# Ledger of designs, part 9: VHH binders against Mitochondrial protein C2orf69 (C2orf69)

Target 1, 361 residues: Mitochondrial protein C2orf69 (C2orf69), of Homo sapiens (Human) (q8n8r5)
Amino acid sequence: SSCSQARTMNPGGSGGARCSLSAEVRRRQCLQLSTVPGADPQRSNELLLLAAAGEGLERQDLPGDPAKEEPQPPPQHHVLYFPGDVQNYHEIMTRHPENYQWENWSLENVATILAHRFPNSYIWVIKCSRMHLHKFSCYDNFVKSNMFGAPEHNTDFGAFKHLYMLLVNAFNLSQNSLSKKSLNVWNKDSIASNCRSSPSHTTNGCQGEKVRTCEKSDESAMSFYPPSLNDASFTLIGFSKGCVVLNQLLFELKEAKKDKNIDAFIKSIRTMYWLDGGHSGGSNTWVTYPEVLKEFAQTGIIVHTHVTPYQVRDPMRSWIGKEHKKFVQILGDLGMQVTSQIHFTKEAPSIENHFRVHEVF
Below, E stands for the ipSAE of ESMFold2; O stands for the ipSAE of OpenDDE; V2 stands for 0.75 times the mean of E and O plus 0.25 times the DockQ between their complexes.

## First folded at step 1 (VHH)

Design e07 (framework vhh_7qbe_3)
Fold by ESMFold2-Fast, scan of step 1:
Structure e07 (fold): chain B 361 residues (1-361), chain A 119 residues (1-119)
Amino acid sequence: as target 1 above (361 residues)
Amino acid sequence: QLQLVESGGGLVQAGGSLRLSCTASGSTYAMGWFRQGPGKEREFVASISGSGSRTYYADSVKGRFTISRDNAKNTLYLQMNSLKSEDTAVYYCAVGYSEIFWPDSYDYWGKGTRVTVSS
């Protein structure tokens, strides 16, 4: 994304006619899912979704091409974002005596930035399961950690299985919500009632697999592309403390790929972004184990790191920059496609610039 | 904003003792001492709970250093005995919400106080 483009799309965008039109065309439905279970029903997360653009918007987004070969359905892409410390819903941040100063980086505002950056993708903000003092993000479902969410990495915590099942459950819940709204718009409740009453004869006469369905099998088999995670591709983004989740996933790759469902999920991940990470881990704020990184390099995932002087050039925290450099060097030596960029090098290190990495990555 | 002021550093011979102090401008939860030696990464030294009832030490200093606090004065102390040349570092005071150490769990670093141990 572009810092200039993001600012132009705000209420003051006098020169932003193209950005205003683009925003109208790419408007999104927002859903908040307060309790989504993972593989373990006792381990749940809150998710914020900005859904991908609906039918019709894609045709408006594409240049006029009616003479082209029959278009294939658009590929479904999902962006998964793990927030850092301090970040919460706008209302929660504004009520905190210290965090109110960072309200521009609320979950809602970051989701909006990401929707602009990835206009044709579903945007998922995966909120941590616990926030210590409304300040420290704790990803207890994804990594073993202390009270503050500082991680202790291992190869078998279950982070991949949790993430995969969390996404499956969140997606199904979101589709049920969207389906209900669509039925209400068309007053289809009477049709649903009639459909449910029709099976009375079939349920009494036959107990086969199709007994409970009153929908015509040919209608349900119509040539349309239902949303499915089996056909989806993914981008994973961690910011600051949120990078502990990405790091834990790397530690689990060798074991996780032994599960065929998880292996398929790993193969569907296209890109991973580390945004100003360096808060993650005890001595291992970045992953520097050659065996772990060798496994990662075999995935074909594209890696981007975006850092600022706040993390990598603080003399009081010199290990962060050294570990980041080692992470990038080892992956490069292994032949992985890695891009690394340091932002705001001409400005004094600041928490403001730490957050502003969202505008320039 | 919370301010931390460290004091008590200086030059001392190997085997000697120093006592470091850190005064906070307000009430704090857990507190800890960290240090950074020449050409080395910052490392944990010791931590203490808000009440003072629980303490933790790095293996390299256990049995030689003692952490304590006076909550009435908002002051943290580190008594350093049997000093070694390896203890040469800038010592930093930090506040945290837990005495169980993790690098990311502490905030409000002071300016530090320099300790030099000659052989």
Scores: ipSAE 0.000, ipTM 0.166, lowest interface PAE 16.3, mean pLDDT 75

Design e08 (framework vhh_7qbe_3)
Fold by ESMFold2-Fast, scan of step 1:
Structure e08 (fold): chain B 361 residues (1-361), chain A 120 residues (1-120)
Amino acid sequence: as target 1 above (361 residues)
Amino acid sequence: QLQLVESGGGLVQAGGSLRLSCTASGFTYDMGWFRQGPGKEREFVASISSSGGLTYYADSVKGRFTISRDNAKNTLYLQMNSLKSEDTAVYYCAADRGYYTLHEAEYDYWGKGTRVTVSS
C-alpha cells in the first residue's frame, strides 16, 4: 500500500531508495532527487520520481534495413504533483508532533496512489523549496510568497520557465545517475575484464578521451534512443496549497507562450487537476479573472476540479466555495472542457476528507 | 507574550461607519477580525497577512469593510462602512503565528472584544 520501510539501492537516481510498494507499483524505480535546479541554478527543488513501469504501448517489432528507418523513442506521459501543507517525506511526517496523523498522505504514499491512478506514467512529486515551521508549504520558486507561503500572483514571475527547466534537469539528472552507476560497476571490475577504455587506443596518462564501453564493442549500430521529453505529454496536479502553482501558471500563460520552448511545453499539457484547492491567503484562492481564464481556455487543456466541504463549505472561509464556482462557470462559458465534483457531501467537513480526495478523484 | 486590545466600538445608526483598532504587544502575525452577534456563534469577518499584502473577507462584509494594518505601530484596523443592524456584535481581534488559519480555533491569541451596536 505505502512506500516507506524496506528499501534497496535505487539503480537510476539521487537518493537511491527502492521503497516497499504494492506489487504493481514495486515494478517502478523510486528515486529521490535532492537538488534539481530550474532556469536559475540557485533556485532548486527536491523531486520524488516513480518511473514508468514497462511499455504501455504495443509496437510492431519488424526487422528492417538498419538505415531504412530511424527509431523514435516511444511517447511517454508524465504526471506532475504539487503537494499541500503538512505533506513531506514519510519519515519527516512521523517525527512531527502534529503531522504524524496525516502520514498516509506523505510524498511517497501519494506518489504510490498516483502510480495506481496513472499506470505507465512517470510520477513526479515536486516538493516546495521551503516549509515554514515544517508545516506550511512555500513555493518560492513558483510564485511570489511571504514568509508563510501566502501567494501574490503576477503575470511574469517565471513559474513556467522554472517548471520546464526543472523537468528537463530532473530527467537529465536521472539519466546521468544511471550512467554514473554503470561506470562505477565497470571501474570495480576493470582490472579483470572491463574494457571501458578502448584497448586499441588506450594510454596510461590519457584523461581527455571519451569513454568507450567494452559491451558496445561487438555491436554494429546503436538504434535505441534514450527517453526524451520532446514527444512527452503531461498531467499537472495540485493539492490544497499546491494549487497555488497551477494558479500562477494560469496567470503566466499569455507571456509564457512568447518563449518557443515554453509554448511547446504548454501544448504538451493534456490535463490539469485541482484537488481541493484552497489556502488561507488572499481572495485569489481560485483564479476568477476573465482575461486570465480566456488565455487558459485557448490551450485545449482538460480541466478537473475535485473539492470537499472542508474547503468549499467552510463558514469561516466562505469565499473559497464562491471562487471555485466562478472558476468552473467562467471556464464552462468559454467552452473549455471542464468537470467539477464535490466529494463527501454527506459527511461532516474534516481534514481527513480533505486528504481523502486523493482516493476518489 | 502577545496581548491584543480592541477599541473603537460603539453605537451607530444603520448606514453609518466605525473604525475598529486592535493594538498588539509583540511580533507581526497574520491577524483577523471575528464577531459574535446576540445568540449566534462566533464567525469570521476579515483577515490580513503579516505583510499586509493579502486580505480576506466574509461574503457578508465584502465591499463594505476594509481590513488594514500599521506594522510600525503594531496596530490592526477594520474600517466598517454601510453598517447594517445584522453587523451588531462583539468584535474580536485574533492573531496567528502561522499562515494556515482555517478556523477560529487555529488562532493563537485573542482580545477581549469591542461591542458594536447598529440601530434599526
Scores: ipSAE 0.000, ipTM 0.164, lowest interface PAE 14.5, mean pLDDT 75

Design e09 (framework vhh_7qbe_3)
Fold by ESMFold2-Fast, scan of step 1:
Structure e09 (fold): chain B 361 residues (1-361), chain A 118 residues (1-118)
Amino acid sequence: as target 1 above (361 residues)
Amino acid sequence: QLQLVESGGGLVQAGGSLRLSCTASGRTYYMGWFRQGPGKEREFVASITWSGGSTYYADSVKGRFTISRDNAKNTLYLQMNSLKSEDTAVYYCATDFSGPLYEGMDYWGKGTRVTVSS
C-alpha cells in the first residue's frame, strides 16, 4: 500500500479515513511455532508468523472492482527474515541486562516493520536454533559455525533442504493452527509506544492463546481453498549475522539444483535483501568467489544490499566494505539486477543506525 | 593463520590482583577478553578498539578490571583488581569482532586459567 506516499498535508483536509498500514498489520494473525522440524526431525527452528491479512488490500473502493469469481488460489508471497545477534522475543530482550537497550528491534517489532514494508505477504521470522550467551545468533541448522555463530561455508551443508522442509512443515502447522484459533490482534497503540520512548509491553498476538469459545472442529471439509506453497513466491531477508544464512544458500546453489523440489523452490525466489550484513570473521563476510556468484547470477533473483557506515566504513573491520563492493561489482558485471544503497552517510557510525536500516530499506 | 597466546593466569587470594596478557602473531584491530567459569557458558568480560579510545566492560567487572593494549607489541592486557571467587575462570583473548553486539568471532586463544581462593 502507498498511503504513506501522500505527503501533502492540508489541515482542512478530510484525510481522517486515509489508508493505514498499522490497521492492516493489526488484522494479521500472529503465530509462534516453537518446534518446527526441517528435513532432519532432530533439527528444528522456532518461527514467528504474521499471516497475510486477507485478499487484495490494495483494491479500489469501487463496487465495480473485479471480484474473484474464478476458483483459483490467490497468488501468495512469503517474506523470510533471518535476524542478527541480540534479537529475540521482546520479553526476553527486556529482561537481559545488556540487550534491553535494543528492545525496539525484537522479533515482534521487526515482524511489524516487515509487514508494513511488504503488505499482503506472509512474514516469517526464522529464529536461530541456539543463542550463545543469549547474545550470539547461531544458525547451526543452516551453516557450519563456531560456538559464537561465525560461519565456515561449504557447498553441501544442506541449508536449502533444511529451509525448504522447514517452510513446508511450518506452513502446514500454521494452516492447521489458523483454522482452529481466533485472530490475534496487534495493539497499534502499544506497538507505537514500544517503538518510541516507552518500554515495550507489546508481547501479545504471537501466542496461540486467543481462542474463540467455539468448539474445536475435526472437520477438514471446509468450503475454502487453502493456499499452497507450490504457487508461492518468496523474498529472503538477512540482517547482520542473519546474512550468513543467505551467504550459505549461495554456496549451495550448484548442488541444490540437482534436487527437483529445491530447484523449483529456488525458481520461486524473487528477491533477496542483505541488510547491513556483517560478522567478525576477518574475511568471507560477503560472498566474493566468482564461481559461486556465477551460479547465483543464473537464478534471475533480484538483489538488494542496504548497508551503513557501522559495517562498511568501520576501520576496525575494513574488509567488510571491500568485500561488499566486490560482491556488488561481480554481480553487476554478470548482468544481475543489483541495487545497493548506503544509508546514514552523514552521521557517525552507530549501532542504532545499524538497526535503523530496517526503517529505510 | 593468526594466533593468540594468553598468559598471566594463576592462583590468587580473594581481594588480590592479576594482569593477563595476550600476544598476537600478527596485526589485530578490535580485541577483547572472554571467560568461562566452571559449569558456565563463555561470557564477555571487556573489549577495546584499535586506538584504545573506546573500552567496554561487562557489568560484573566494571570498576575492578581495566583493559589496555600496546600496539607496538601486538599485546592486549587485562588488569584485574579486587578479585572475587566468581571471577574463577579460564580467560580467553579474542580478535576480529564488532562492538558491543559481538557478532560471530574468529581467532580465539587457548586460554589462561585464573583461580580465586577464599
Scores: ipSAE 0.000, ipTM 0.236, lowest interface PAE 13.5, mean pLDDT 75

Design e10 (framework vhh_7qbe_3)
Fold by ESMFold2-Fast, scan of step 1:
Formats: C-alpha cells, structure tokens, sequence
Structure e10 (fold): chain B 361 residues (1-361), chain A 120 residues (1-120)
C-alpha cells in the first residue's frame, strides 16, 4: 500500500506511519543510548529516547505573555515504557522472517505513539538486556528469569535501584548529546568562576567537557536552569511481557522504600499502566498477593489496566483473565485509584488487537 | 522450547498402549504432538493449552489418545490406547507461545522425535 509522504524523525517508521504526525512529535529529537549502566555498572540496558519537544532543549526564550515577567521552570514528566515480546528496532524486525509482520509496533513506532499520547513528556523505551531467539524479551536486569524470560519474583532483586540509576545515567547522557551548546566552542570561552556558569550535563561529572567546581550557596535562581530529575514525575508502562518489570517493582516496594533515594523516586511515580499484560511464568501473570498489593495501595499511584480478549478471554490461558480480575478487585478493595478497560470485545481475539491496545489506552 | 526431548517410543502390538513423554524447561507454551508416518507429510495429533485446561485432537485419534501435562515436572504426555498399524510414525513434540494451532508451520520449537511401530 502507498502512504502520503510525511517527514518523520530518526525512527524510520514502517511505512505504516499514522499519516500526519503532529508538528511537536516531528520536532522531537530521537536518541539511541547503548550500554547505559544501572546501579551495577556491569548491568546495562539500551534505551531509546524521544526527548521532550521544543523549547526545553533550546536556550531560546519563546515570545511569551508580556504580563509574565518571571519565567517558570517547566514541569518535567517522563514516560518509561517496557516493550513486550517480538518488539525491537524497526530494521531488526523487518529482517526477521516472522517478526516483520509486527513492524508497526517497533520501538520507534511505539515511542512515536506514546509521544502523541503524552505530549511535552520525555519518552523512554527501555529495551530488555537479552532477546531469546530475537523473539522473547528477557528482562534479566529487572527480574530473575529463566533462559526464556519467565520471571521468578522476589522482594530484593534490585529492580528499583537499577531503574532509578539507569534513568539518572540515561538522562545525563541524553542532555550532553542533545544540547546544541555542545556543537560550538562557547563553553571553552566561558569565564565562569562560580556555580552560575553552564551546568554539568552528567551526575557522574561531564563526559567530554571542562567542568568547573564551586562550593557556593545557590544564589543564581534567575539563571536558566538545566533540566533535572529532582523535580520530575513519572509514568510507567508495561506492555505484554514488559509487565513483568512492573510486577517485580510491586514485589520490591516494602524493601525499596527503606532507601531514601528510591523512596523519593517511588513518590514521584504518578501513574502505572499495564497494557494487555499476560506474560510471565505459567499461571502467575498478574500480582495477586494481598501483602504485596497492600504496600502498592499505600503509594497513591494511579493504576490503569487495558486488556484485550487475546489475553483475558483466551480459553488456552484461562488463568490470565482470572488473575487480572483478582488484581483489580483487591486494589479496588484497598481503596486504590484503579481503572480497567477491555478493548476490541466485538472483534475476534488476535495478536494485531493485542498490539493495537497502544492506539486506544 | 529449544530443549524438547521426547521419550517412550517403541514397538507395540496392535490394540496395545504406549505413553510418550516430552520434557521441556520453563513451561508457559501451548504444546502439541505431531507425527510423520512412512511416505506421509507431518500431521497434527493433539495439542494442549499452557494451563492444561483445553485440549484438541485429530479425528483419527479422538477417543484413543489423551494429551496431558504436568507443569510442575515440565513434562508433556501423550497416552496412546488401542493402537492401530496406521499409528506407526515418528512422533514429535512441539511448542509455541500464545494460542494453540493445528498446523506444524505455526510451531517454533521441535523435538527430534521418537519412533512408534505398531505391528499386527
């Protein structure tokens, strides 16, 4: 089929581009970050970023309302997405003899869908560290798994610490790469002798630049501030097999909150989405343990589940629908803000509609 | 799964019984048994859902064969009763993620097969 030409970003698109990307999505910078370390430097993930659109990454001040004399720092929101089985970069999927059928759901295309769903947010796709047969996602850095990626949950694997440090490191690397200031020698000409100078672009120090150090009180509140994760809010999204990461995070809540940095991170999470979850070891696809869910309910996080007949009405996997109902019921009984929706109930169950949950949640 | 190992094949008299087993590590797949007789294409025999709740049979074996699984032991079984000479074949264990299918083209993982010979 022919599609009208559309100017697309670095993500190639499958040619099934939802023709007419918004100008905002088209202006987003796309960055692939390889080997980003977590809390353990030897455990790394690859991330795909669609940066927050427009002025936030440019020094330019927009022509604002003349009545607004003092600029406000923009609120920073990050969407973290954990893909399911089969999903990979577009070029990898198109070369696979089976996965090419699902090329519309490549990491780049899903990131683009999420950018439309969450405008003005940083969109992070967190790729699993291993793909069994280039098909089955294995989140070995986030959950104990067998060779096929089936999870064995425990309360102290370290998934929260890994996620938090992964984000800190990825964000700092992204700011260095996306800054237009890095493309000229302005920083070399900087005479800054105090903390009012150009900010550091990494929490580990600046990779390829001279960093000035000073020990002064923050008196430069009027200077243009760098983006930081300290004021950030987060939405976490798991799709299909990616839901095993969200599930593991729930098991760790009680222990993870004992770490003050992780507790602060947990308090910054506003919403979690389970998109057609149903992939785990055998009959344990949804978290149904009351003790775990009681800890989760205390967080104040808003929960959304979006499921399809492919997962919850499959007679060959009847436990999935039962476990999903139990998950929602227990959280509702605990007073948590939880909503659930089943999509495509009038259509035959299909893998296509499993993926199409991305279009309707 | 890649580690599918069939066992239990052998020589049996017509009217007799055999139980085939297939061992697999990590067991969240829909699984099936297929067979290939002399000079024939590989054909569907039976399949079972990951939970073990739903089973499907070829008409030629319905009522004689029973597929079952023990997920705690990571083992798939095919109980074959009232065996006929037409049941002589190499029997293959197969697995796929997701919905169970009846076509061999839809299965991703295969064992090496175990031979069943039914004599008169």
Amino acid sequence: as target 1 above (361 residues)
Amino acid sequence: QLQLVESGGGLVQAGGSLRLSCTASGFDYAMGWFRQGPGKEREFVASISGSGTYTYYADSVKGRFTISRDNAKNTLYLQMNSLKSEDTAVYYCAAKYGLSFRSPDEYDYWGKGTRVTVSS
Scores: ipSAE 0.000, ipTM 0.113, lowest interface PAE 20.5, mean pLDDT 75

Design e11 (framework vhh_7qbe_3)
Fold by ESMFold2-Fast, scan of step 1:
Structure e11 (fold): chain B 361 residues (1-361), chain A 116 residues (1-116)
Amino acid sequence: as target 1 above (361 residues)
Amino acid sequence: QLQLVESGGGLVQAGGSLRLSCTASGRSYAMGWFRQGPGKEREFVASISTSGGETYYADSVKGRFTISRDNAKNTLYLQMNSLKSEDTAVYYCAARHYDWYSGDYWGKGTRVTVSS
């Protein structure tokens, strides 16, 4: 029913410091980036960011550590989320005559769910570049697809290079925007007000709301420093149609690792989640090619699949369940760390439970 | 707003054959056949992918029924061989349009009676 988030608390620290630093009021800065270029300047995506609340700040229990001990800043962790069909900004979904019924799964609401799931990480929602009929997510910058966004995978589309450069550019833009926050409302402004968790809240967004791109110096200089994410680690999450991006990345591993920067990026990915993956393309909903999966197994990435009867027990799409089982079996046979769960097995298959995988993964 | 019309039902003796057809008013994604026998719930029979390359069957009909489609005619077929009394049912055509979030489309059904 409700989102269930259990946290473990260890009583070993200072009571006063722990109380001040462990307050549940996590004010994440929310930023919408309307036009972020990838490696090709003509290929851009919109991103929604919920910035990290401050990794390691809650662990300043030892302010009296000797000066000889120089603590390193904690490594950054970034969660990258690729949404499915229908998902859009809350305002767009509520204005649509059919999509309003799925408003609880807007980009803002899902970002909020992920922020609770990954409290010390940057949360990035990477919006598709095209929505066919305002319903079907088309990841044209990440994978070759037809009019409706059904993918045609190949080994050399450039999805990894696009993703890497998109993240570098988005991170640089976000740092400039966050550092220019000079108003007395540090953790909330007009852009942050768009991050809503309750669908009952009306948009207080009025004329004049803008996406911040905030350039600190010369615009040309901003895109010239790609190594700014060298110390970061990543979790990649695809939901439903968004899983086509994860699938395309797998197809590209062999070629992509030949680029030293992309190889380093691949090595920084710790975990990949497939959340109820599916699309309208028929076969190849899950990757089952042994040669592709052998390359994937060499990465050491931890794999999680979370599926529901909506995708894997649909008699009209029986290939999805068979492909999912084969994906998990091949990766397990190759010695990869993989876990799989089927949720809501005692309930009738439904689109609602398809979306509700976000609450239980 | 996809409309489906089934045809080809009738009375057949056990061991006989029938071919059912379903014509769609427009483009469909995946298609399938379901049936509902007397005093039973509606059950899955067979499905076919958009391209026709993937087909799936309920265990009770494997080896006896064959599903196929003609995308140029927007028509789905079910070839039923070695019919049994247990196959007596109203057969429904179903289609998943690209807008599957709005639900599946169903025909009104065609009756198949298998006499012994």
Scores: ipSAE 0.426, ipTM 0.763, lowest interface PAE 2.0, mean pLDDT 79

Design e12 (framework vhh_7qbe_3)
Fold by ESMFold2-Fast, scan of step 1:
Structure e12 (fold): chain B 361 residues (1-361), chain A 121 residues (1-121)
Amino acid sequence: as target 1 above (361 residues)
Amino acid sequence: QLQLVESGGGLVQAGGSLRLSCTASGFTYGMGWFRQGPGKEREFVASIYSSGGTTYYADSVKGRFTISRDNAKNTLYLQMNSLKSEDTAVYYCAAEFRPYGYTSSGQYDYWGKGTRVTVSS
């Protein structure tokens, strides 16, 4: 079977950490999950997690009034980010003969920017499964792609099922890893202590049962297990080439919602951001099919697009700007909540400004 | 409009050598060679940066093929040594007309029509 491993970063840790944190987010736990399976165990992605700061991953320890025995925990929110071309871990980018120029936009540094933008959320960076020539991001688990990662969209690739299972598996792995590193250890240890009350190699059980293990427990899941994703909410962000994942999800909406679990997941998505999306290939760099966008408009998801002249005003890639305009117009005509902004219009188009969209959205 | 013209293909016996050339009608930032054999998918062969001399090779050709370019002539070369029957393919030249960062998808902007290489036993 496929297995995943995690690494943790603690501000007090001794150097087993991989994640780089700014001073303002150094209190967040950082995990790198090297191999996380989706629905198909042979289709895995690497994820980087910055856990929520002060919310979500820790017990409320505020003193309660005598009349308030159980303060309600804050809602769990997750931000999912799909990187663009060139982006990789800081260590890899700094050693690349061209990509070192954009090291400020490494996966760790972008995760840090997103953590400041969404301070109470889990931040997930979902790395592509393949990089062609160490430059071109290929999301082979999310969309049918050619050698260069250019997408061929269809309605049934399975991107939603992959994303949902990837998140379930990543969340479970993160809880196990964070418990081991003492972040949620007390909750996990209390479960382990209950299991220890029923020794694994004995005929004696607890609570009047002669033979019982903690695996055979019929106790309430809510009393013994970490929080689930069932009541979580989500923001999805694509940057540049990463927008092909968001686009594929739109193509799948009609078919995907037939699955009860995926329909519930779709209903938990609040907002989707397209950050300077576009690629070569001449078509489908933004979704422009009215039938697909009508399904999208029915979801109630809030849409934001942030673009720069680098993508939408390049005469060598003129389709990108035309498709973006059509995407926004059709969704607006359908009554969807859509915001669109063009940034850095007074400066020459550049890769730097392409990346700097992260600073202004 | 940028055009790419490949040359140097032909018939050669196994163990032999060929040099492919690709001339662009203007300056290019990145260039590469790709190939498609009979009944096979198109595959990457080699690529080269405009200014750095940094090269990348497919594992199947490392040590046998050498990519180079002459920017003054806008020409890309592929020196193919120790040719094998499995190297039989149509070889395509590909180029970026602008810096890498203006090609967000990784598809090269321009492609040649290809030149045929046949390696006989």
Scores: ipSAE 0.005, ipTM 0.358, lowest interface PAE 10.1, mean pLDDT 76

## First folded at step 2 (VHH; framework vhh_7qbe_3)

Design e05g (from e05 with N49S W50G D54S; at its last look DockQ between E and O 0.72; V2 from the best seeds 0.00; counts 0 for: pae E 2.02 > 2, grease 27 > 24.2, SAP .805 > .668)
Fold by ESMFold2, look of step 2:
Structure e05g (fold): chain B 361 residues (1-361), chain A 115 residues (1-115)
Amino acid sequence: as target 1 above (361 residues)
Amino acid sequence: QLQLVESGGGLVQAGGSLRLSCTASGFTYSMGWFRQGPGKEREFVASISGSGGSTYYADSVKGRFTISRDNAKNTLYLQMNSLKSEDTAVYYCAAKEPYLYTDYWGKGTRVTVSS
């Protein structure tokens, strides 16, 4: 990017109207899945999908064109983002007595940033299941956590299975939602659908909708393929507290790859980003156990670490910088492709620059 | 608001010892000691994790000072041994609150080391 392009160019690359959209309109383009079951049907997470920020392949015709067979969906890339403390839906953050000052880093706004960074990808925000005091993200469905969400990692919690099942269920729910309604109209707090998109199934509630019109009145100007696991690839991103999920996944690799479906999912992960990881646990901010990292290195996943002085140059939390360096060193010694960046090194440590890692990674 | 109150400062001869205390009015995460000598900038002395399991020291005090905490009493300690004239400073207690690791500071306690 350049100064001349950054101010006048379409940030998402999808179209001029999307480039000029206000933050409010961009937030409304997110599809919210309020209750997505994971590995245990009674354990769920909220997910946010940004479908309008990433460009899918345009379908030149809709199903039912007798002169042309239905095209196969292209391979898809999915970005899975795990937010940190204080991050929530924009409307919740603006009403919180302390978190309103960080509203620019809402789940919706970060999803938009990620869509610009990964313009041909589906962006998924995977919200923690518990926010203690509406401030502390606690990933209880992924890792054993204390009151403030500080992790206690182990090899058999089930984070990989939980993530995999969340994706399976979220992909199914998003397919049903996108088939029934135009994008950007509804905020979903629960998905219960008897609509399986089969040719023979018709909901009785449709008054005058016609499939034969082939008009795009109920859909965006761009056709989107629904999310699909078929030939999909993944990038995982943890920010701040969200890094505890990535760390837990590493602890589980040896056992998790014994499951055929989970092993296939692991092999579909191309890249993992740790963005300024941190929590209040007093240790284990970065994985430094060689036996765990040896299993990780065998995956061939590309690793990126991006940190700021806020986390790695705090004298009162000096283990964080030491653990980060050890994590990078061990993986590099094991032959893994690892990049490491320390941002804002000439600026005083700040919460502002902690969040601004999203803009520079 | 979180308040930190230091105590235990005073006048001591070189080679002597002092123990500083800092009591917190509420929950704290990491805590530490900083000091500001005459005509100098405030500098880091020592820190300790929330559980007390990890400690870190500035090179100038390593081996002479020991940081510890008693979480049941919300109290941080600094045991200062083999004191030198260059240890003369106002010593400040610092704590991080869990909300985005916000820093809180005490008002300080004066330590004077006479030759």
Scores: ipSAE 0.459, ipTM 0.798, lowest interface PAE 2.0, mean pLDDT 80
Fold by OpenDDE, look of step 2:
Structure e05g (fold): chain B 361 residues (1-361), chain A 115 residues (1-115)
Amino acid sequence: as target 1 above (361 residues)
Amino acid sequence: QLQLVESGGGLVQAGGSLRLSCTASGFTYSMGWFRQGPGKEREFVASISGSGGSTYYADSVKGRFTISRDNAKNTLYLQMNSLKSEDTAVYYCAAKEPYLYTDYWGKGTRVTVSS
């Protein structure tokens, strides 16, 4: 009768390391510029700025060597993002009966996503000037469009001039806003010091006042270095409807280069991203005109296309996929640095995947 | 919810013509026709852009079928000429809702081409 001692294996409590994703993604406060004039005072756009996480270069005041040429601040890189349909401020989207489902792709959230994708860069979200039915982004200041924002591309609408002047003005406004905040922080600290508590004498007993050490929240003064346009480099990103702006810029390249300031700006553009381009028009979702693309090829701009089956494999919009293929082909034939990626090819076409391109491009 | 109602299906002789209609309950973006023959999968027939300026056809129907739309009436049309036995199918209207980015489908209309 061999008593087989059943060793009770004590189930070791797998302490589920709750990865406290308490990464409070410190929602970097975006600076909102509500009305920035472009080329015409009547042409204005809202801009959202997310500043680069200043590496606190602790200037270790290494005392010594006078002659080190102050390293020219690394050329400030700026990402310009043009949103698609439905995208708006988070507060607006959450209150919208239909758009709330896409709140993760709010302007602020996308700016944050882009800040991670492009470290040490300033992220500019350039909002459309009109949203038809609170859904259709209409870039009326950049491209001639119908009611729904479907573009009518031409060579002389002034998109480059508008963009250039928006940036000039936005840079100026952002500098002024930051300078005022720095002055107000200094003025608040000066008023707090004069509360001379008059020593009233009263004698009574030493109850140990727990000095609440006000943990000075290290307001890491994000040293917002004012962006300089002259030493700036640019990445342009269009998402969905926002691609109409990029397309219009291509149509204007030949004429835009005639202006010295705009030509300098064009030369400062390093990369352009088309993220799942689409609009409610029946054509020209992608630019396929050889003459336009030939001018584009002369810029040396690196081109990235990131698309999803939602746009390029839609049988009811088959032109989108055809035009995309042709766009990439022509650019390749012209010797441009062009990449093309179709994301989520194993999944059913969906709006969710359409937006998710932001996470994977 | 967008509703699509197809009409115009019926029996037609080979070589004959038929015109299908699809009425939408509201504004639509791109619209199209699909068909499903006996024992076959649903296949694309034709599509038209929201403005009506761009049309696309399956190779099997190219030159024989014409898709058109009347936006004022929210109605899609498919003119089918030179009909063949192979065109026998249930024809479905599809529409993209501009607001929800969802595709809506009609219940279909049967087209039978007799030899």
Scores: ipSAE 0.363, ipTM 0.749, lowest interface PAE 1.5, mean pLDDT 85
ESMFold2 (binder alone), look of step 2: mean pLDDT 85; pTM 0.867

